VHH binders against DUF1769 family protein (duc2). Designs and how they scored, part 8

Target 1, 222 residues: DUF1769 family protein (duc2), of Schizosaccharomyces pombe (q9uua7)
Amino acid sequence: MKCFLICGSKKEPISINGTPNVVKSKYFEGDVKVRLRDYETPDEEYFEQSNDTCSIMIRGRFLPTESTLTADDILFGNQFEKPLRDVLPMGSNLLMKGLQYVDPSIEFDLYCDQPWAFSPFFATMTKMQVSDALLPMEYFEDHSSRRSQMQQQVIRQESSIDPNKYILADFCNPFFNPSTLSISIPYTKMSFSIKNYYNGQPLRYFCKTRDGNVIFAVEFDL

## First folded at step 23 (VHH; from m3 with S30T)

Design n2
Fold by OpenDDE, last read:
Structure n2 (fold): chain B 222 residues (1-222), chain A 120 residues (1-120)
Amino acid sequence: as target 1 above (222 residues)
Amino acid sequence: QLQLVETGGGLVKPGGSLRLSCVVSGFTFTDYYMHWVRQAPGKELEWVSYIKQSGSYTYYEDSVKGRFTISTDNAKNTLYLQMSSLKPEDTAVYYCARQGRDFWSGFDSWGQGTQVTVSS
């Protein structure tokens, strides 16, 4: 399994559980760090504090733009280059709708030529902090008011992103392992592979603007 | 009234030690991320350390790891930064800062700072 950071035309390898990669884009400057449980030498410090199996951690600041970006203007999610409609199991759409209960802000189209699922960055991150200085890319707790605020579209739209502030974000979960493309069934020791459902495509997590400008992407290739 | 007051700075030789104190009023540490940050002349604000008392964890910037220790004394309403093996590059104004309750507030309060100068 290989992991890559895609930024503009540059594609560079990510050292999983290792040193973060630098992101330099028109919209954002900072770092990305990927952690996977049970991958070679895991980050024990992080995983001792978390039951998560996968983590994409992001830190940095959004750069000044001609127009002020709001929290609703940055998206994070997945997109595929080729259709999945022929390999998706029955009920996939229903499953995705179920996920909307977890993340009401998620939008998706799984049956188009380039299937996608995106949510506002500030809503879909598992944990986030804002600071006046760059914080360490280590385990941290979610800001106490983040979800209550950022889950509301109106608040996101009214929340301008201050380019003088830094963010620390963690997209993490205990169920999905990108290294094996497997999903763990909650409250069980069972897991199942979803490898066949990706139709040979890499899994990419995109951070982009709502108007379609890619800031960076994290790619997982088996 | 919310207030943070840093003390303990001074001039010290390389390899020396200092203990900074931050006396707070108007709140308790328990549920806040409390930070030490520093700013050297002509440089950006640099994060040094933070403590989350309720989570019982601390973190340090790589450059100070093993040399600095952050701690709290709730009875005294005081945040500390014990600095050892000080280096010239540690020269800066040091601030204690509270991470705010509003998501976008960042550090919503800090003190006047205390000057730390490391020089031979």
Scores: ipSAE 0.864, ipTM 0.940, lowest interface PAE 0.5, mean pLDDT 93
Fold by ESMFold2, last read:
Parts: structure tokens; C-alpha cells; sequence
Structure n2 (fold): chain B 222 residues (1-222), chain A 120 residues (1-120)
């Protein structure tokens, strides 16, 4: 499998479990690092402290813009270029309920010609820290009420992003199994493969503004 | 009465050693992530090190790795930074800082700092 960072017109390889890639855009400057537990030389220091199987870690700061950015203005998620409706099984309502269970702020349309699933960045990140200094891209814990508070749109709209603060965010989960390309349903022994979809078009995670400006994307392509 | 007090700074020659201490009061040290940060003259605040609660893992900025050692005495609510093989580039005011539980605050408490000067 190949992994890429897309930022502006540049597409560069990501060294999975390796050194971070630099992000420079109008809206954000920082670094992105991708980790997979079952891939080549894993990051043992990270995975000894975590039960997660994958991680997209994002570090840096949001930059000043003409329009004031709030926590409601930054989205993270997937955008597909080809329809999914011909490959989705009957009973896909269970998949949708599972998505909403693990990420209550997610919004999606999986049946249109260009399916999508996005959530507010400050809500969907599994762990997140704000800091006065640039923190290392290593395992960390989030003891704040951020995730529960950021589920509320009114609170996100009231939360201005301070461009003088640094952010460390980790999008991670124990449900995606990268060795089998499958997603486990919580509290069951069932899992579902994403391999057929993954081979049909690359899986891309976009970070973008709500008005549509892509900040960066992480692409997985087999 | 929340308080962090850094001590142990001073003037040392290159290659010398210092141990910085941060005594905390008014909160339980082990409930929070604690950091050492520094600010050199004319420079932005730089992260130096932190220790994961209960001493399981230590993390260092690359330029100090192998020379500095972070540790704690949890019974005394004290954070230490043992500095060895000091270089002129280590000259800075050193702060201990607490990671806030209010998400937007970043570091929510730190002391007045202790000056470390490395000069011949």
C-alpha cells in the first residue's frame, strides 16, 4: 500500500511509521504523520501505549485569515469521486448507525454520485491538545472535555481558533484493521471489509474549511 | 493556592551540569502532564521535555536528547530536569508548566522561571 500527502498542487509520499511530512497552506502550517500497527517497522513506543491500529497525527497551527475561523469551520473526513451505491450491500443502515455511534457529529451522503462523510475537525479527532509550544508527534492522552463539548454546533461556532496556539491532534481508532482492511463493529465480533472499495478508488482523508478550501489530504492507495 | 516554583538555575561553563527543580503546590502533580519549556533571548518559547504521569515514558526535544533527563518525585510533587553536557545554546529561562484540562488554555499554569546561562 502507498500513502501520500496532498497539499495544494503537491502530492508527496508519506513514510508510514516514519518521519512526518510538512504541511504548508494558507490556512495551516505544521506536520502530518501516519502510523499503522501492522505495517513494516511499527512505531513501538506509540503502539505500546495504545490499543489503536492506525493513526493520522496532525501538528501545527491554524493561520490568520480574512474571515475569523471557529471550531465549526474546519472539517475532516472522506470525499469519494465515484458512486458507492452499486457496491453497498442491502442493510447498509447498520453501517451508517455504526458510523454515528463512533462519531456522533459525522454528516454524510453515501448514495449520491460523489459520496462524502465529514465531521468537524475539533469533534472527530480522537485526541487533541492545545499548547503554547510545538509539541512532539508522540503518543499523548486527552483528559479534556473537548470531544463531548465539540459535538455541540453552538459551542463550535462560539470557539474562535487562536492562531498563536499550537494544536496536536490524533485521529485514531481500534476498529480499523489495516492488515485485513476491515472495520470492526463495536461490541460485536463482526467486521466488514473495505478492500473492494479501496481497490476501486483511493481512500482519502481531507482536512478542509467548511466553505470548501482543502487544507491537505492523506491518501491511501493500494 | 496553585503554585509552581522553579529553582536550580545559574551560571555554568560549557560541559557543566545543573539540576532544575519544580516544586508544585495546590494540586496533585500526578493528575496532570507536566512539561519543561524554555525561552532563549529573542526566541519563541521552545518545548524541552515532558514525562508521562507516573514516570512510564519520557520525551525530549532532539537537541537535548541524551544530555537532559526528566524525572519526578511524586511523593514530593517535584519535577526535575537534570542537565548535563551544557552548551551555550542551552542558555534560556526554563519553566515548568502544567497542561491544562480546559482544552483551549494550553499550558494553564507555570512559574516565574529559572535562568540558565552557559558561558565561558
Amino acid sequence: as target 1 above (222 residues)
Amino acid sequence: QLQLVETGGGLVKPGGSLRLSCVVSGFTFTDYYMHWVRQAPGKELEWVSYIKQSGSYTYYEDSVKGRFTISTDNAKNTLYLQMSSLKPEDTAVYYCARQGRDFWSGFDSWGQGTQVTVSS
Scores: ipSAE 0.478, ipTM 0.780, lowest interface PAE 1.9, mean pLDDT 84
Fold by ESMFold2, look of step 24:
Structure n2 (fold): chain B 222 residues (1-222), chain A 120 residues (1-120)
Amino acid sequence: as target 1 above (222 residues)
Amino acid sequence: QLQLVETGGGLVKPGGSLRLSCVVSGFTFTDYYMHWVRQAPGKELEWVSYIKQSGSYTYYEDSVKGRFTISTDNAKNTLYLQMSSLKPEDTAVYYCARQGRDFWSGFDSWGQGTQVTVSS
């Protein structure tokens, strides 16, 4: 498998389970680190404490802008170059309800020519910390009420991002393996592939502003 | 009511050792991530180490790993940083800090800091 960091006009390989990649953009400066549980050089220290299969860890700060950014202005999610409607189950209101159950703040259009699904960054990250210093890109816990509070758009719009604060965010899960595009079945060790649902496209996670400026993307190219 | 007081700083020659203490009051610090952070003159605040759950989880920044040890004495409500093999680049004001539970606050309680100077 190949993994890439896309930032501006540059596309750089990511060393999975290795040294973080630097992000430098108009909106954010910091690092991104990708971990996969069962890959080449395992990150045993992280995965001994976590039951997740993968991690996209993001560390850094949002930079000063002419207009103050709020927690509602940063989105994280998926964007596709080709339609998914021919491979997506037709009439699946249950799929849409399922997505919103997992992530109540998700917004999406899965049936257009360039399908997309985005959530506020500060709502969708599995774990996050704000700090006055750069924290290590290692396993951490998040016992705050951040996710519940950030599900509410009014609260996000009232939450100004302080460019003098650093963030550490971890987007992780115990069920999805992006290296094989597979989902593990809960309470078993079985999994199944969802690769054909991506219509031969790589899986990309974009971090962007609400008005459409891409900050960076992490691409998994199987 | 919350109070964090650092002590134990001083002047030490390279290769020497020093133990910093942070006495806390007004909260049960074993319920929080407790940090040591430092700031050298003219530099950004730099994270050094943290501990939670009575020593269940400890982490160190790379340059101090193997030289510094974070620990607690719950009976004395005290956080420690044992520093050994000190180098001139360890010169800084060292602070103990509590990770706030309010998400946006970052570190919500700080000590006054204690100066560590490593010089020949």
Scores: ipSAE 0.476, ipTM 0.781, lowest interface PAE 1.9, mean pLDDT 84
Fold by OpenDDE, fold request of step 25:
Structure n2 (fold): chain B 222 residues (1-222), chain A 120 residues (1-120)
Amino acid sequence: as target 1 above (222 residues)
Amino acid sequence: QLQLVETGGGLVKPGGSLRLSCVVSGFTFTDYYMHWVRQAPGKELEWVSYIKQSGSYTYYEDSVKGRFTISTDNAKNTLYLQMSSLKPEDTAVYYCARQGRDFWSGFDSWGQGTQVTVSS
């Protein structure tokens, strides 16, 4: 299992549970760190504090643009290069329900030539903090009502992103494991693998602008 | 009224030590993430350390690891930063900052700062 950071034309390996990778793009500068429970040498300090099984942590700041970006302008989710429609019928309902359960703000089209599932970045991140200085990429709690509020598009549109502020975001959950491409059914001992539904292509998490400019991507390649 | 007051700064030679204090009033500081940050002339605000009191976890910037120690005295509502093996590059105004509970608040409160100067 390999993990990569894609930024522009650059593709570099990510050391899972290791040192963060630097992101330098037109829209964003910062770092990305990927953590997986029970993978090689796990980050025990993080997972001692969390029941999550996977984490994509992002820190940094959005850079100034000609127009002020709002929380509605940044998306995070998955994009596939090849269709999934030929393999989806067997488990598509469960997959879709799983996605919606994990992220109520998610929008998706899984039947097009390049299937996608995206949510507003500021809504889909499990935990976020804003600060005046770059914070360490360590476990943290989000005590705000950000995630619920950011489900409202009007709120997102009214929320300008300050380029002088730093964000610390954690995309994490106990249900989905990117390394095994499996989803655990909440409150049960059951899980199902979605590996066979990806048609042999890698799983990529994209951070992008709403108008389609990719900021960076995290790729999981089994 | 929320108040954070930093003290303990001063002039020291390289290799010296200082202990900064931050006295908090107006809120229960154990309920918040508390940070030490610093700003050198012409430089951006730099995070130095913070403590998670619930689990007694402490975190440090790489450049200060092994030299600085963050701690608290809950009875005194005081945050500390013990600095040792000080270097000229540690010269800055040091602030005690509270992480706000509101998402967009960031560091919603900090003191006037205390000057730390490390020079031969």
Scores: ipSAE 0.774, ipTM 0.903, lowest interface PAE 0.7, mean pLDDT 92
Fold by OpenDDE, fold request of step 25:
Structure n2 (fold): chain B 222 residues (1-222), chain A 120 residues (1-120)
Amino acid sequence: as target 1 above (222 residues)
Amino acid sequence: QLQLVETGGGLVKPGGSLRLSCVVSGFTFTDYYMHWVRQAPGKELEWVSYIKQSGSYTYYEDSVKGRFTISTDNAKNTLYLQMSSLKPEDTAVYYCARQGRDFWSGFDSWGQGTQVTVSS
């Protein structure tokens, strides 16, 4: 498996469990770090503190734009170039429920020609911190009520993004098994091979504006 | 009333040591991420270190790793930054700051800062 950071026309490799990659875009400047449990050179410090198996950490600041960006204006999620409907069983209600369980704010269409699943960035991040200085990309806990509050669109729309503040975000979960490349569905004993469902397509996590401008993407070539 | 008061700054030679103190009042700092940050002349605010839960979590910026140690004394309600092997580039005003629990608050409480000058 290979991992890449895509920013604009630039595609560069990500060293899993290694040093962060720099993001420089019109909308955002910062860093991205990807961690996987028990993958090559492990990040023991992180995973000793976390029960998660995968993590995408993002830090930096959103840059000033002509119009004030709000928390509702930034999305994070997946998009595929090819349909998945041919490999997804009819009535994949369980999978959909699983997605919604992991992210209650998620919206998706998995049966269209370019399947997608996106949530507001500030809602879907498992953990986030805001600071006046750039924080380290290390394990942290989020004791705020951010995630619950940000599920409400009105709150997101009323939350202006301050370009002078830095964010530290961790998109992490315990459901992915890097050794088997499988995902466990919560509340079930079922696990699915990612390879079987993605039909050879790379898995991309996009950070984008609601208007469709890609800020950056993390690509997993399975 | 929330209050943070930094002390311990001064003029030192390269290779010297200083111990900064931050006396906290009005809240229990063990429940918060407490940060040391610094600002050098003409430079942006730089994160140096943070601690939470009486040392359960401690991190340092790369430039100070192995030289600086963040710690707490609960009995004294004091946050410390032990600085050793000081370098001229460590010259700055050092602040202790509390990270707010409100998501958008950022560092919601600061001290007045203490000047650290490293010069031959």
Scores: ipSAE 0.828, ipTM 0.920, lowest interface PAE 0.6, mean pLDDT 93

Design n2
Fold by ESMFold2, last read:
Structure n2 (fold): chain B 222 residues (1-222), chain A 120 residues (1-120)
Amino acid sequence: as target 1 above (222 residues)
Amino acid sequence: QLQLVETGGGLVKPGGSLRLSCVVSGFTFTDYYMHWVRQAPGKELEWVSYIKQSGSYTYYEDSVKGRFTISTDNAKNTLYLQMSSLKPEDTAVYYCARQGRDFWSGFDSWGQGTQVTVSS
C-alpha cells in the first residue's frame, strides 16, 4: 500500500510509521504523520500505549486569513470520486449507525454520485491539544471536554482559531484498518474486509474549509 | 493559591551542568502534563520536555535528548530539569508550565522563569 500527502498542487509520498511530512498551505502550516499498526516497521512506542490500528497525526497552526476562521470553518473527512451505492449493502444501517456512534458530529451522503462524509475538524479528532509551543508528534492523552463541546455548532462558531496557538491532533481508532480496509470485531479474534465497498478507488481524508478550500489530504492507495 | 516558582538558573561554561527546580502549589501536578519550555532572546517559545506521571510519560525535544532529564519529587511538590553537557544554544529563560485542561488555553499556568546562560 502507498500513502500520499496532497497539499495544493504537490503530491508526495508519506513514509508510513516514519518521519512526518511538512504541510505548508494558505490555511495551515505544520506536519502530518501516518501510523499503521500492522505495516512494515510499526511505531512501537506509539502502539504500545494505544489500542488503535491507525493514526493520522496533525501538528501545526492555522494561519491568519482575511476573515478570522472559527472552529466551525474546518472540516475533516472523506470525499469519493465514484458512486458507492452500487457496492454498498442494501440498507447499510449498521455502517451508518456505526459512523454516527463513533462520531456524532459526522454528516454524510453515501448514496449520491460523489459520496462524502465530513465532520468539524475540532469535533472529529479523537484527541487534541492546544499549546503555546510545538509539541512532539508522539502518543498523548486528551481529557478535555473539547469533543463534547465542539459537537455544538454555536460553540464552534464562537470559537475563533488563534493563529498564535499550535495544535496537536490525532485521528485514530481501534477498529478500522485503512491499509486493509478491514474492521476488527471487538471481543473476538476476527476481522472482516470492506474493500469491495470502496469499489477500488483510493481512500482520501481531506482537511478543508467549510466553503470548499482543500487545506491538505491524506490518500491511501490500496 | 496556584503557584509555580522556577529556580536553579545561572551562568555556566559550555559542558557544564545545572539543575532547575519548579516548586508547585495549589494543584496536584502529577495529573497534568507539566512542561519545561524556554525562550532565547528574540526567539519564539521553544518546548523542551514534558512529564505526566499518570502513565509515566516523559518526552524531550531532539536537541536535548540524552543531556536533559525531567523528573519530579512529589514529597517536595517539585518538578526538576537536570541539564548536562550544556551548550551556548541552551541559553534562555526557562519556564515551568502546566498544560491546561480548558482546551483553548494552551499553557494555563506559568512560573516567572529562571535565566540560564551558557558562555565562556
Scores: ipSAE 0.452, ipTM 0.775, lowest interface PAE 2.2, mean pLDDT 84
Fold by ESMFold2, fold request of step 25:
Structure n2 (fold): chain B 222 residues (1-222), chain A 120 residues (1-120)
Amino acid sequence: as target 1 above (222 residues)
Amino acid sequence: QLQLVETGGGLVKPGGSLRLSCVVSGFTFTDYYMHWVRQAPGKELEWVSYIKQSGSYTYYEDSVKGRFTISTDNAKNTLYLQMSSLKPEDTAVYYCARQGRDFWSGFDSWGQGTQVTVSS
């Protein structure tokens, strides 16, 4: 599998479990690191402490803009260019309930011609820390009430993003294994490979503003 | 009363060593991520290292790896930074800082800092 960082018009390879890639855009400057469990180049220190199959770790700061950004202005999720409806598992309402249980702030349409699923960045990240200095991109724990608070749109709209603060965020997902292109259905033992129905489109995780400006994307190609 | 007090700074020649201490009071510091950070004149705050309570999770900024060692004496509520092979670029005020539990605050408690000066 190949993994890429897309930022503006630039597309760079990501060294899975390796050194981070630099993100530099109008809205954000920092680093992105992708980890996969049991990959060729291992990251044992991280995965000894985690039960997840993958990690997209994001570190840096949101930059000053003409209008102050709030926690409601940044989205993270998936956008597909071709339909997925022919490969979705039987009992798709169970999938939707599972997604909403894991991430109550998620919004999606998986049955349209260009399926999508997005959530507020500050709500959907599994773990996050704010810091006065740039923290290392290593395993960390998040004991804050951030996820609970950021589910509420009013709280997100009241939470101005301070461009003088750094963030460290970890998007950890035990349900999707990008190395095998398989989806584990929550609350069941069932898992699907969608490789044969992939239609040649890559799997992309986008970080974007609410009004549609892509900040960066992480792309998994098979 | 919540306090963090750094000591151990001073003037040393390049290649020298110092040990910084941070004595905490008013909280159980093993419940928190504790950091060493530094600030050179006119520069942004730079993270140096942190330690988690087990001592098995220590991390360092790349430029100090192999030269600096963070450690604790949990019975004395004291955090240490052993600095070796010091360079002029290490000249800064060094702070120990507590990672806040409130998400937006970042570091919520700081010491007053201790000056480290590395010069011939």
Scores: ipSAE 0.440, ipTM 0.749, lowest interface PAE 2.1, mean pLDDT 84
Fold by OpenDDE, fold request of step 25:
Structure n2 (fold): chain B 222 residues (1-222), chain A 120 residues (1-120)
Amino acid sequence: as target 1 above (222 residues)
Amino acid sequence: QLQLVETGGGLVKPGGSLRLSCVVSGFTFTDYYMHWVRQAPGKELEWVSYIKQSGSYTYYEDSVKGRFTISTDNAKNTLYLQMSSLKPEDTAVYYCARQGRDFWSGFDSWGQGTQVTVSS
């Protein structure tokens, strides 16, 4: 498996469990780090503190724009270049229900020509911290009520993003098994093998504006 | 009332050492991420180090790794930053800061800072 950071027209490899990649975009400047449990060189310090198996950690700041960006204006999720409808298993509905359970703010269309699933960035991140200085990309706990509050669109719309503040975000979960390349359905004993349904297109996690401007993407390619 | 008071700054020669102290009052700092940050003239606020869970986890900025040590004395409600092998680039006002639990608060409490000057 290979991992890449896509920013604009630039595509560069990501060293899983390694050094972060720099993000420089119109909307955001910072770093991205990908961690996978028990994958090649392990990040033992992170995973000894977490039961998660996969982590996309993001740090940096949103840049000033002509219009004031709110928490509702930034999305994070997946989009595919090709349809999935021909390869979707019967259990896909269950998977999506599981995802909705974990992330009630998620919206998706899996049957269109370019299937997608997106949530507000500030709602879907498993953990986040805001700071006045750039923090290290290490394991941290989120003690705030951010995630529950940010499920409310009105709250997101009323929450202006301060370009002078830094964020540290961790999109992490225990559902991906990098050794078997399988995804477990949350709160079930069921799992799907990615290999069985791989149709040649990579899995991409996009950070984008609601109006469709891609800030960056993390690509996983088998 | 929340209060953080930094002390221990001063003038030191390159290669020298200083120990900064931050006395905390009004809360139990062991429940929080406690940070040392610094700001040099004309530069942005720079994170230096933080500690959590009574010293169980500590992290450092790359430029200070191996030279600085963050620690706590819970009985004294005091956060420390032991600085060694100081460099001119370490010259800054150093602040002790609490990571707020409110998502939007950022560093929700910090002191007046203490000046550290490293010069020959």
Scores: ipSAE 0.860, ipTM 0.936, lowest interface PAE 0.5, mean pLDDT 93
Fold by OpenDDE, look of step 24:
Structure n2 (fold): chain B 222 residues (1-222), chain A 120 residues (1-120)
Amino acid sequence: as target 1 above (222 residues)
Amino acid sequence: QLQLVETGGGLVKPGGSLRLSCVVSGFTFTDYYMHWVRQAPGKELEWVSYIKQSGSYTYYEDSVKGRFTISTDNAKNTLYLQMSSLKPEDTAVYYCARQGRDFWSGFDSWGQGTQVTVSS
C-alpha cells in the first residue's frame, strides 16, 4: 500500500507513521500525518492510547479568502472516481448506517457515478482543537461539546473561521484497517474484507470547500 | 480572577541557562494543558512545549528538544521551563498559556510574557 498527499496538481508520497507532509493550498496551510497501527515503523505512543487502526491528523490554519469562511464551508470525506454500485459488498447498507450513527452529519451517495460521503470538517473530526499557535501532532483532548455543536448547521454557519487561529484535528477510527483491507461495522462484531471488491481505484479522503474546491486529499493506493 | 504571571527572563550568553516560572492563580492548572509559547520579533507565535499532568504527557518542539524541560510544582501552582544550551534563535518573549476547554477558545488565558535574550 502507498499513501499520497494531493495538493492541487502536486502528488507527494506520504510516509505512513512518519514525518508530516506539508499542505500548501489557496485555502489552507499546514501539515498532514497519516498513522496506521499495523504498518512499518509503528507509532506506538499514539496507538497505545487508542484502539484506532487508522488516523489522519491535520494541523494548520485556514487562509483568508474574499469571503469569510464558516465552519459549514469545509467538508471532509471520500469520493470515488468510478461507480461502486456493481461491486458493493453485502452489508454496505449496514456499514453506512453505522457511519451515520458515528457521524450524524454525514451525507452520501454510493450509487452515483462518482460515489461520495462527506461531513462538515468541524463535525466529523474525531478530535479537534483550536489554538493560537501551531501545536504538535500528538494527542489532545477533544472538547466535549464541539461535535454536538458542530453537528448543528446553524451553529456552523454562525461560526466564522479565524485565519489567525490554528487547528489540530484527528480523523481516526477503528473501523477501517488499510493494512488488512478489512472494514468493521461500527458497534457490531461484523467485519468484511474489501480485497475482493477492490476495483482498482484508490481510496481518497478529501478536504474541500462546500463549493467543491479541493483543499487537499489523502490517497491510499491499495 | 484568572492570572498567569511569567518571570525568570533575562539576558544570557549563548550556551547559558535560564529558568522561567509561571505562577498560576484562579484555577487548577493540573486539569489543563499548559503551554509555553514564544514570539520573536517579526515572527509568528511559536509553540514551545506543553504539559498535561493528568496524563503525564510532555512535548517539545524539535528545536528545543533536549535543551528545554517543562515541569510543574503543584504546591506552588507554578509552571516551569528550564532552558539550557540557549541559542540566539531562542531570543523571544516567552508566555505561559492555558489551553481552553471551549472549542473556539484556543489559549484562553496567558501571561504578560517574559523577555529572553540570548546574545554574545
Scores: ipSAE 0.795, ipTM 0.904, lowest interface PAE 0.6, mean pLDDT 92

